# VH-VL binders against LIM domain-containing protein F (limF), part 28

Target 1, 197 residues: LIM domain-containing protein F (limF), of Dictyostelium discoideum (Social amoeba) (q86i44)
Amino acid sequence: MSGQNILKCKKCQLEITNKIITNHNSDTFHEQCFVCKLCSTPISDPYFTDKETGDFYCAKCEVIRNDQSKPLRESLGFCSLCYKYFRQNEDILTIDLERYHIGCLKCTICKKGINNEKYYREKMTSKLSNYCCEDCFEKVDKCNGCNSMTLGQTLLAMGKNYHANCFKCFKCSEIIKPNSPYSINKQTNTPSCQKCN
Key: E = the ipSAE of ESMFold2; O = the ipSAE of OpenDDE; V2 = 0.75 times the mean of E and O plus 0.25 times the DockQ between their complexes.

## First folded at step 20 (VH-VL; framework fv_pozelimab)

Design j02 (from e01 with heavy chain R50Y; at its last look DockQ between E and O 0.38; V2 from the best seeds 0.00; counts 0 for: pae E 9.6 > 2)
Fold by OpenDDE, look of step 20:
Structure j02 (fold): chain C 197 residues (1-197), chain A 118 residues (1-118), chain B 107 residues (1-107)
Amino acid sequence: as target 1 above (197 residues)
Amino acid sequence: QVQLQESGPGLVKPSETLSLTCTVSGGSISDYYWTWIRQPPGKGLEWIGYIYYSGSTYYNPSLKSRATISVDTSKNQFSLKLSSVTAADTAVYYCARADYLDYYFDYWGQGTLVTVSS
Amino acid sequence: AIQMTQSPSSLSASVGDRVTITCRASQGIDDDLNWYQQKPGKAPKLLIYAASTLQSGVPSRFAGRGSGTDFTLTISSLQPEDFATYYCLQDYDYPLTFGQGTKVEIK
């Protein structure tokens, strides 16, 4: 069987299996990937791109990002998500040594505020900002490879979701990259890399 | 659109507890600091405190010992209780919605006058 | 608590006049200042937040400027509906505090 051509997102490098967003450069993104880094709102014109990180910012959040009073704000501490300062007596959420406004850190699924009692964090290095509340944890899909939460974009193969590094050849156990051809054994429903075909 | 409406007794006796409720319509109580503000007749505005939908509260230190703000998400309401009231607590009381980051009050109730008198 | 001092407490002006109201903070508050308009018997209305950002629906004749300790609200051409009391609010630190207000009266 010939390898399947996989359309990948420019930002996360994972397969796009849902709505495709195309920017002005003709790059393709997941709908969830073409969002503001700070507020997670879908990007619309005008928007800004960080030249170093490639992150997108809406017009409102661009102002926050480029706040010239940053040194002063840092003296009071700042939110790890929105980078705005904390007021002196503001109630803040501390999770894993990171500080957040109570309204900033939300469950990726239900959008409820995360609390420091019970929460789950996606264990992917590229998805460290994704949190899930206890209520949603049992409902969220898990990676077929590592059994961790799939809160963000995943590779869909054989009807199952995989983290990018979790989609491996059944024969040699090597990671099959999104742009690499692979075959599916119909009997076992397992993928094989080109080398093992 | 979001609307806020204050309700409660307009007259309270000294030493009693002032109790007001703000009913929110056109949107759910979420993602904002739901705030109480008061204004004595002919005077300026005083910030009382807020409640977040999670239950987090903060009070003006001047009123902290007497003020209690609560939220009922099932009714889409939040309330203010002010204990041991005196004539100095006579004011128009406003409920308002505040952005939790910039803390501007974009929606207000019409206000309700509470008079403390024997 | 941070004290906010507005000046003047009151002023008289005519339609078409340029009006400037000043708000001074007792300490630096960056750009964490809001301006509100209040008409008699009505709740305050948000005009400007973050010192200079005009709230949606507010006429462009209103402008906020300043950072740190000194802030100004300017009405470039006073309209009949602009006669009201104006308040500044700092949200830099808790408790939030208002200025004492500036009443803009008709001359």
Scores: ipSAE 0.138, ipTM 0.657, lowest interface PAE 2.1, mean pLDDT 86
Fold by ESMFold2, look of step 20:
Structure j02 (fold): chain C 197 residues (1-197), chain A 118 residues (1-118), chain B 107 residues (1-107)
Amino acid sequence: as target 1 above (197 residues)
Amino acid sequence: QVQLQESGPGLVKPSETLSLTCTVSGGSISDYYWTWIRQPPGKGLEWIGYIYYSGSTYYNPSLKSRATISVDTSKNQFSLKLSSVTAADTAVYYCARADYLDYYFDYWGQGTLVTVSS
Amino acid sequence: AIQMTQSPSSLSASVGDRVTITCRASQGIDDDLNWYQQKPGKAPKLLIYAASTLQSGVPSRFAGRGSGTDFTLTISSLQPEDFATYYCLQDYDYPLTFGQGTKVEIK
């Protein structure tokens, strides 16, 4: 970074005066220029480039744009996991406004496809969830706060298994984070955060 | 490697029910469409229908009133029942696996001839 | 139902010839067209799906083209093992339907 403190965006070739985005090849971009053309999500590896337009595509949108069924099937929507458009009259599984091919959504434990039968969900982030079929749910450890499965981040507290966000102070209902001090009411067997102690 | 094998009677009387079973070995029955296709001697192929392993069924309308496809996941098998058969139902019957996304048939049984005759 | 019409119904060709088989759909089916090969006494075998995608293990002399209503299967240099009947299949909508078949005889 010598000579001038000015960098050029590799996509548009204009100066970058705002925040600078750098890829793994040390190319620099405007924040607005290093996003997926179709979904506007910030680009991370792996990504794809259209050599004629210079546009970037995330992995999911690369599948969408290469699906040759788009002209006749766009109104049918696409699977939230594999990003292929649905064919006419095929089975679709809907979970919380997300749509999937029957076989694309898998039980995290046994890898069997989730179908129209009972399933259990453990939300990890707004974009990621664990899923469990009914048979596997009967065998998995459950959170003592919410009684849902514990396949993601957990903590052991008071001899019991909890999601990180489910171990809460009895008095104020604030989350007691891992390694944070807390007390136990011996008569009620309830935890209290240090503030409410 | 996945293998499919048809089994059942090779001779069925008119008006009776044709019953075939396909046994899946070398792989799980889960996560696919399980298909029946038939071919009358010297003639072309006809799709009968298929079932997704969890129970959703699709049938050729020409056979829908007479055909039932079912799956038994505990035995890794699926079956075809075709009621009220006539001589027109004489054919080689194939079972096949269909990909759940693209619907191509990647594994086929060897086929079994079923003759409908008095 | 979508009707699939193959042409020709049969043909005879020499080893090394270029062979073209056509399949026409009664309505547009995008690229939802598969090609199968069936040798005498055996089950059909998948050659091509999605109109032009060659299945793994299938010789590169087989090629599929087309979209919409008109599709072709081409064998660029016919081999003795290519004696068979060839079927197209549409998987665009139910019921799935096959063409009537094209028998390829080696001279």
Scores: ipSAE 0.006, ipTM 0.514, lowest interface PAE 9.6, mean pLDDT 83
ESMFold2 (binder alone), look of step 20: mean pLDDT 92; pTM 0.939

Design j03 (from e01 with light chain A50S; at its last look DockQ between E and O 0.40; V2 from the best seeds 0.00; counts 0 for: pae E 3.4 > 2)
Fold by OpenDDE, look of step 20:
Order: sequence, then C-alpha cells, then structure tokens
Structure j03 (fold): chain C 197 residues (1-197), chain A 118 residues (1-118), chain B 107 residues (1-107)
Amino acid sequence: as target 1 above (197 residues)
Amino acid sequence: QVQLQESGPGLVKPSETLSLTCTVSGGSISDYYWTWIRQPPGKGLEWIGRIYYSGSTYYNPSLKSRATISVDTSKNQFSLKLSSVTAADTAVYYCARADYLDYYFDYWGQGTLVTVSS
Amino acid sequence: AIQMTQSPSSLSASVGDRVTITCRASQGIDDDLNWYQQKPGKAPKLLIYSASTLQSGVPSRFAGRGSGTDFTLTISSLQPEDFATYYCLQDYDYPLTFGQGTKVEIK
C-alpha cells in the first residue's frame, strides 16, 4: 500500500483531519489551534503572534498581554492565564503552583470551572493548558497509544486518536512523525513506517 | 438577553433585617460576580458586596458585619440581607452582574427602593 | 479603601459642547476604571470599562482616557440624551468604590 501523506498543524504539529485554517503566511492550522491564547476565541484580523512562543492573540487580549503595568501586577500576583493581577481578597485557584482567577481555568470539555480537588491535565507538552474536570474525564477520548486523555487535537489514524509521539510503527516501534509517510496493513489495521514497508 | 429584577419589601422598620432577592432571567447564574449596589436618595452609589456562583462572597467593610449575600442556583437567584437597619440604609438597591475579570457591571436591575422607617 | 474623586460635581453645557469629566484615584489603579451614566429613576448604564474600552452600543462620542490615578471621560459633542449623572468606578481593589458623581445639566 502506498504511503499516506499527513497534513500537520503548524501550531501543534498534529494531523489536520477536520477544517483547515490557513493564515496569511500560508501556514495551516486546526480550527481549534488558531485561537487566542488568552480568551480561546477563534482568531480574526487583526491578530498578533508572540514571536517567542508562537501563540496567537486577538486585539483585545493583546492589550492585556502587553500591559505596561506588568511589574505592578507581578508585585500583587497575577493570573497565569489572563495575566491580570489579583485584587485584594480575590478568589484564587492554585493548581500546580500556578495561580488563576476562579473563572479563568475551565474544563476544556464542559467549560465549568476547574477546582483544586479533582482535575486532570493533559500530559502532552504542547497541551499543558488543557484541563478536564472529574465529570468529563470518563467521557473524554483516550489516546490509543498511551491511553492518556486527549483534550486537544490528535493524530487520527485508523479511526483512532493518537498523541503525536504515540503513533508508532507496528514493526519497529519507532514513532511515525506527522510528516513521515506510513502504510496501513488492512488486515491487522496497524501502521508501518516507510523503513518497514 | 439577561435580565435582573429586584424584589422584596419596600418598607423595613429600624433594627430589623432588610431582605432582597434578585432574579436572573435570560441566562444562568454562572461565571460572574453577582453584586448588590445601593444609592441613597439624591446621593451617589455604594458597592455593598458580591457573590460568585460558587458561593464565594466579599463585602464592603463598611457593611460586612451586617450584610449577607447568598445565591440559589436552582432558582437562578441571589439575595441580600442587611441586619440592624437604620434610616441611613434607606436607598434604592440595585442588583447587577459583574464580569469576574474586568468587574464592569453590564447588566442591572431596575432598582428597588427600600425605606427604613418606624 | 481607594477614594475616587470626580470633578466637577456638576456642570452646565449646551448641545454640541465638548464635555470633560475627571476622576482621580487616591492611589494607582492601573486602567481598572469604569464609567457609568445614570438618568433619573434609572439604573446606571455602563459606558466604558478598562479606562478606555467603549461598551458595545455606546456612541463613539464617548471616550475614556487615563491610567494610574488620573482619568477622563469626554463627550465630544453633547447630545440631548447625554444630560445625566456620570460616575467613575474603580475595580482595582476591594472594596469597589465609586466617584461621587458628576451631573451634566443643560445650560
């Protein structure tokens, strides 16, 4: 069988299997990946890109991100998500040594506020901002490779979702990168890398 | 669209407890600081306190000892109780919705006059 | 508590006039200032938040400026419907506090 070419998202480096968003640079993104880092709203013009992180910001949130009062906010403490300072006696959620406004950190699935008692965090380096509440955890799909929670975009292969580093050759167990061709054995429904074909 | 409506007695005797309820319609009580604000006749505005839908409250220190704000998510309501009222508590009382980040009040009730008189 | 001082307490103006209201905070409040308009017998209406962001549906003749301690609300060309009392509000710190208000009256 001929190798399949995988279209990857510039942001998450995972395969795009749904709607493709193309920016002004002709880069392709998942619809969910081309969103504002702060408010998670789909990006529209004008938007800004952080040169260091590659994150996108809408015009409104760009103002927040570039707040000139940042040193003052830091002295008072600020939210790790929206970068706004905490007021005196503000309700604060502390998760993994990070602080959030109580309304800022939400479950990726149901959009309810996350609490510090029971929560799940996606364990992918590229998806560190994705949280899931206990109620939604059992319902969310798991990676076919590692059986860990998949909250964001995944590589869809053979009808199953994979983390990028969890899609491996059945023969040699090496990771098949999103840009690498692979073949599928129809009988076993397993992927094989180009070297093993 | 979201609507807020205050309800409760318009007359309260001195030393008694003022009790008001704000009913929210057109949206659920969530993700906002539900707030009480009052305005004495011919005077300015005073922030009383707020409650988050989780039940977290904060009160103006000037009223902290007397004010209690509660929320009933099942009824889509939040309430204000102000104990030991005096004539100084005569005011139009407003309920309002506040954004949890910017804390602007985008939706208000029409206000209800509460008069403290013997 | 942070004190908010508005000036003037009242002013008279004519339709078409440029009106400027000032609000001063007793300490720095960054851009955490809101402006409200209140007409007699009505609840306050949000005009501007975050010192300079115009609320949706508010006419562009309204403009907020300032940061730190000094803030201004400007009505570029006063309209008949703009005669009202205006309040600033700081939401920098608890308790939230309003200015004493500025009544804009017809000359």
Scores: ipSAE 0.393, ipTM 0.735, lowest interface PAE 1.2, mean pLDDT 87
Fold by ESMFold2, look of step 20:
Structure j03 (fold): chain C 197 residues (1-197), chain A 118 residues (1-118), chain B 107 residues (1-107)
Amino acid sequence: as target 1 above (197 residues)
Amino acid sequence: QVQLQESGPGLVKPSETLSLTCTVSGGSISDYYWTWIRQPPGKGLEWIGRIYYSGSTYYNPSLKSRATISVDTSKNQFSLKLSSVTAADTAVYYCARADYLDYYFDYWGQGTLVTVSS
Amino acid sequence: AIQMTQSPSSLSASVGDRVTITCRASQGIDDDLNWYQQKPGKAPKLLIYSASTLQSGVPSRFAGRGSGTDFTLTISSLQPEDFATYYCLQDYDYPLTFGQGTKVEIK
């Protein structure tokens, strides 16, 4: 009964009438609103959001933004999650040649630091990942498409959890995006995209 | 609202061990550096050392490894032991919280005076 | 250890005065400098971190400036509650070290 096709930009709250840009949380934006504040290039993962202003920063500009007051720390490197420089003699967590502040790498479920020798990783995008500690891995929901863990925001479809890229048309195997129309074969309990129905 | 409270004996004899406990309430001990700082009467502040909640420590070299800091996450507490004390260790002792990214101290205990005297 | 030298060690001022306190590090510390206020019998209170960022709830009359080795704390219009001892702290490297303090007193 209500119009479900009216999309509003998460940044400016105005209607999107042209190309729609979607982030990993399925938030929607104008193309011009989803750009780096410093360099104006289109945002891709990884990116950073200033919590107070809502501005976005690409990975390169986040380093630049942090660097302007910390020239002596440049040679110490930066955290692979927050892109802030390390301090002298700092506790650093190193995993797979990536370096992190000791408290930056956290289990997505319980928010405790990843302190044991085992963790599990869920890629949200090509560059953005969630992590899960060993204990929470045993309790986490699985994607009904690929049977791998789901840690971040997921698609709920047909009463079940899916990764955004794992809810596919049974006939053509194309991804059925969130809020896209689809049909259900009642006998087989399988989805079909609008094109195949 | 996070609160820190120091506790322990106010009088310690020379050559003995000073022992203090800081109790954290209104917040979790996880994901922070927990720090001891002292101030001799009428003098400035001296950083003693800190512990990360997972157990990693760093101590001021000026204390000649006499300091030991420990954490008990189940009690939301951390502690200082300072061995072989002398009159020079008489001070107000503060516990304080620091973030793992920024080492400034946003919350402090009220302080407890420890006097080293026969 | 990085030595932090404050100046002056004390000063007298009246309500409404502009007060400036200087802190100098024995080596470069980027902007890794804090300012704390301490009143007698009380714990220090954080005013400024990262040289110039005001802590939540701190009045805008407090301002921090500087980077590298030379830093200042300015109180633009001194209020009765601002009479206290002020300390700088470097958090660039361990051991963390405080300046010796600056006592701000009523004329």
Scores: ipSAE 0.353, ipTM 0.712, lowest interface PAE 3.4, mean pLDDT 86
ESMFold2 (binder alone), look of step 20: mean pLDDT 92; pTM 0.942

Design j04 (from e01 with heavy chain Y53W; at its last look DockQ between E and O 0.34; V2 from the best seeds 0.00; counts 0 for: pae E 3.5 > 2)
Fold by ESMFold2, look of step 20:
Structure j04 (fold): chain C 197 residues (1-197), chain A 118 residues (1-118), chain B 107 residues (1-107)
Amino acid sequence: as target 1 above (197 residues)
Amino acid sequence: QVQLQESGPGLVKPSETLSLTCTVSGGSISDYYWTWIRQPPGKGLEWIGRIYWSGSTYYNPSLKSRATISVDTSKNQFSLKLSSVTAADTAVYYCARADYLDYYFDYWGQGTLVTVSS
Amino acid sequence: AIQMTQSPSSLSASVGDRVTITCRASQGIDDDLNWYQQKPGKAPKLLIYAASTLQSGVPSRFAGRGSGTDFTLTISSLQPEDFATYYCLQDYDYPLTFGQGTKVEIK
């Protein structure tokens, strides 16, 4: 079916004439059809889909679904990454008040679990970060502005890598955007924006 | 295929320290709990303790003052030291692997008999 | 520590028999129970975890049931290779503890 003339709900296969709800794959749903199977609340991120039934589950209900036979663990809380309950006296990784199984949060490079005492973090978004263990940090390129790791998008300036928000005018500290004109002080090898030129 | 192999002296004198090493091959020591379990001849199994690959340990309270488990990631090995041994420590010693999510033991070493006698 | 009590301590059975082994925990442990098989001179082998989940490669004649404090392992039709000692293990809380074992012998 074409989205221009008739929109059909992927869940119930009936026409959508009201507000349409669209998921990350551009599938369309009735508002009442895009709800958690267990608690009927409207779905928002994060959510999960059962591949066999097509049913949706909110984060809380996904934990219940994953660990249905573990009611005694409910008081222990659950991992913010895999949505499974913790066990008694488990080793827990805590990052910014969020709790994870000790091995669930991985180094972006080597994929081994990170250490609570020695790791490096590169925030990509408010909800997404790259992590790096000590061994891999020694091998990764660093931003020439902040000397932190560059696992995300970078820009090349003056022959070196920078985070997009770390390439700044030496005089005024304003960000020099990609392809914006700037001058270079050859004595100090420092950039100046057009205004401070 | 992951394989575990215990090694160490088969005979230890009373009051001395029992020292065993488990070598992990066919897989990495990272991201797992590594466990020691023992079984006196003809008897049942006793969990001794475990270490997470990054160093966190937990010991059976019955052995906590005497047992030390350590890991050497560069050699892909972990070890057990049991101090002040007596004849009651005579057993087959097994090393075993458990995932950090699911604590069941999917891989075991073949076991090594350690006898404590003068 | 959580005590695990198995029964019976031993049993004799013939090929083709249905065998049931029980394991009782001294407190609730949800479904955090493993079953292991051990043959003489060999290391234990995992059969079942999470009370009822069959490990890969284990024959379907093995079945685990139970939750809370009472658990069973059933072998629906005993085979010659099933004569061994069976152990339950709780993995709910440290220290992890085994039952005392159940020896299944040829009659």
Scores: ipSAE 0.343, ipTM 0.710, lowest interface PAE 3.5, mean pLDDT 86
Fold by OpenDDE, look of step 20:
Structure j04 (fold): chain C 197 residues (1-197), chain A 118 residues (1-118), chain B 107 residues (1-107)
Amino acid sequence: as target 1 above (197 residues)
Amino acid sequence: QVQLQESGPGLVKPSETLSLTCTVSGGSISDYYWTWIRQPPGKGLEWIGRIYWSGSTYYNPSLKSRATISVDTSKNQFSLKLSSVTAADTAVYYCARADYLDYYFDYWGQGTLVTVSS
Amino acid sequence: AIQMTQSPSSLSASVGDRVTITCRASQGIDDDLNWYQQKPGKAPKLLIYAASTLQSGVPSRFAGRGSGTDFTLTISSLQPEDFATYYCLQDYDYPLTFGQGTKVEIK
């Protein structure tokens, strides 16, 4: 039984199974994770990192994030995504008590605007900003552990996608961490943690 | 590249309805505020109103009672109707695309002159 | 509606001159100001948005500054193609409103 070493993303802590992005600190990221928080564009120099959240910002969006008129904008209300204020009589989308510009909140899959009638939100705590429209929901892959929608990065094991906390030992049911070794039973195609091996 | 083109009658009689259409090419009508702006001869610019691709509209209060903007995504067009026109409505009418965040007009039509005369 | 006042209404300048146009808002509009250039018989062209961001393809001799109520457009060295009418636009609140324009003429 050979333990597999999983390469994880520094941002989301999930396995990197495709292209690896390495920053100046030699940290590794999913291509989708090394993007600007506001505009979702792949990050290039110069870029900024929020020290509290770990989010990345391109130079252009950094200016928006650090707007000196923030107190005034807050008084008028601001978008939860782009942090820009709402104009008087501007179209606003309210989702789960958060407000967005109508053009800001888009389906992660098809990129059309989200509406408040039918939508799905990524259940991963690390990616609360990911939304999916009704049309795309049925087409989106689900976590093999919890059967919830997977819009972003997942741990791929045994040909199936898992949320990080949904990949569990078949024997003891404990979560197998992305940086922890595990074995696969070839007969049952189930994972076992190191303790249960 | 995105291109906008205004079309419609260049002459309208007083009390009639001005009707213009803007045809968008090189891109789909989506994710922008599609806007009408006019300019009387020798004067400045006036914002008329806008429509989001979803159909949401906002009009200049000065024209709200008379202006109607609509969008036809299937034809990649949006239109302006201005009712009860007078000589004061004589202007070059522009259609433009506006970003939904910064609302800058990055693409404009060439403009079309509409003259209100009996 | 927010009123935008440009100064001057017109000015005469020579090639190579530094030109400054001012736009004042009747109330604070943060950095929600755009600058447009319009030549006779043509549609306006976007120069600057967000008060100071240069639109792609616009020469670096154009610069926008300001926040709140007072804004400036500066042409560091006027070129022959820069003789035109310039407009500021506030997009802070509806309705959007333009300044009355500034005509830059040849001296």
Scores: ipSAE 0.325, ipTM 0.697, lowest interface PAE 1.3, mean pLDDT 87
ESMFold2 (binder alone), look of step 20: mean pLDDT 92; pTM 0.940

Design j05 (from e01 with heavy chain S30D D106Q Y107H; at its last look DockQ between E and O 0.31; V2 from the best seeds 0.00; counts 0 for: pae E 10.7 > 2)
Fold by OpenDDE, look of step 20:
Structure j05 (fold): chain C 197 residues (1-197), chain A 118 residues (1-118), chain B 107 residues (1-107)
Amino acid sequence: as target 1 above (197 residues)
Amino acid sequence: QVQLQESGPGLVKPSETLSLTCTVSGGSIDDYYWTWIRQPPGKGLEWIGRIYYSGSTYYNPSLKSRATISVDTSKNQFSLKLSSVTAADTAVYYCARADYLDYYFQHWGQGTLVTVSS
Amino acid sequence: AIQMTQSPSSLSASVGDRVTITCRASQGIDDDLNWYQQKPGKAPKLLIYAASTLQSGVPSRFAGRGSGTDFTLTISSLQPEDFATYYCLQDYDYPLTFGQGTKVEIK
């Protein structure tokens, strides 16, 4: 009887029978247990752990937790990137209802400050923090699948760059995972998954 | 290594405008708060104001009505103008560089003495 | 504006002495405090930022402590080159404000 190592939640010590969440320490949690202590939102990177209590805090709540009686700065808010509170009369850039220090939000390509007048944001859920200025936008490579910017890691196939989720089988439209076998139609230069070959 | 150097007249008459320039070498004038600080002889330090490379300025309220800071990115310089000077404006004037997140000054000019006298 | 009260205004000490300088803010400034050393005829030199972080190249005999309103600069063993004037600076809010300074003189 191969003793199926019962996975237990590190927080509540109960067996996990549903979705397993694993943190950076390889500890396992219930989905409902891996939440921010203050706002009860599911934890995502970056997150913080209280060394004494073991409680988890999201980035926003971590800022709040560490701020003791700072009425002025609290009222002004904090930067969505560095999470430092704004100072009185500090220069702030507002982009898509988020606020940044003027020096915090930079173009991923040229590293110049982003202007609120003309900017582009990578439309991939995993890379929402990547911004591009207008000048660099025209020069940056686009995904052959979705035609959006490729500012991060991409898959190179058939001499073209793809977001991971944009490399799809031409026949069935399913995503071809990295390192999965696929064939190329030489006439159309399109990929086909193993199932469709 | 970034270096800052103040330049301008060492003597200004009362009611005239003090004008100083800070020349930055060894680095671009981008991405920092370029700052002016002064020190009257035998006294403490006073923060005058700062400018971001984009042109955004903030002045000490005590000097706001008289101080103007500008930046010339093409020359890698930023300047201070202080109008209607009096003897109280006699001081060593320093230019300095500050980060946009932490306003500590790692880099200073050597300072230049400006004396207001008739 | 946030007022920074530095004490003492001056002190006399000998080489090898432990020296402590205090800076008090009129309101809470978290850890947004810096310490500078200034020698005659020279620009101030950054010693400590963020209340307790030692600037690169600064000797370990210098230490900053404190948060909120009360801060201290400590020189564990005063050296001949440490005779100077020291200033605290808050960068919590605009305008930035300095303490009045502390002159450390040889006894």
Scores: ipSAE 0.500, ipTM 0.792, lowest interface PAE 1.0, mean pLDDT 89
Fold by ESMFold2, look of step 20:
Structure j05 (fold): chain C 197 residues (1-197), chain A 118 residues (1-118), chain B 107 residues (1-107)
Amino acid sequence: as target 1 above (197 residues)
Amino acid sequence: QVQLQESGPGLVKPSETLSLTCTVSGGSIDDYYWTWIRQPPGKGLEWIGRIYYSGSTYYNPSLKSRATISVDTSKNQFSLKLSSVTAADTAVYYCARADYLDYYFQHWGQGTLVTVSS
Amino acid sequence: AIQMTQSPSSLSASVGDRVTITCRASQGIDDDLNWYQQKPGKAPKLLIYAASTLQSGVPSRFAGRGSGTDFTLTISSLQPEDFATYYCLQDYDYPLTFGQGTKVEIK
């Protein structure tokens, strides 16, 4: 009888209990550990590895990372979206205390760059957001809980769109999960969860 | 595969305005830096300026007072106007595009000669 | 503006020769140096970017080297199609500037 070997992720050294990702060297990884450090996309060939940190970079982001290692540009700062350092005399877009190249911040709907115009943002994760120019914002469905864009997954409730975490019981303010039962106060048109109805 | 084509008058009188259009095909004008470069006959290349499709421009300081670059996204075109021309503005004019995150040019038009002569 | 000075301004060479062209920047430009080839009546063609990286489809006989202020383009074995004018371009800072060119002629 042979003992079992623990399959460990080469990146984080923790056990792999789910989907196993294997590179061309037969190293194994968690799916979330074999992603580009800068853009978080799944790694595919060709890719690059930082010898000091073990981080992986897709081909596009390796070009960006090499630019970031040029110390003569460090004092100008870098784009918060592509992480490439700014060139001297380059137009810089500043939105919500973040700095971007003109054109790096794109409307999710029309794909045109945001050029010092009014914009709207929908946070998807700590590192991912949807952006919307003013023209497209006038056309997009909005969450009836927070009045922000609903470009991601939405819940249809009471004939209106909501983010999944924005449809809340009127009485207790707890989230009413998608497809969970709820009641409606006819006079106020407000929802109540099962516990409060 | 993107293609660029310059068009405009081949002869311009001194003190008038040189006006050129670059038509983009095989790709959208969105999301790139679009550039004008010129080359006097028998001489080197001079970068004139660039525009991002949304209107942000930068010009060579030597030409800034006279040059205007604009974009028409509905026609998939961008243009150069150079005012108060002299014989020194006689050149082959190229339009060019840099790929995303690049500042050097991978794609060039064929060039068009503009002669400034009375 | 950053000045780019090429040397020589012209040279004569035979098929099979090794050719070296230099480009000097008036200030440090890291590796933000590109090389173009131009034939008469044609637009420039990108050969090398980031000082030493060959553009896709460019023959391996072309090689770029350098960093900072001093850069070279080498053609290891000149072919008939390589007789052209070569330009360096810095893309470190605006305005982007070209060298004055180096004409490679048939000896």
Scores: ipSAE 0.005, ipTM 0.508, lowest interface PAE 10.7, mean pLDDT 82
ESMFold2 (binder alone), look of step 20: mean pLDDT 92; pTM 0.946

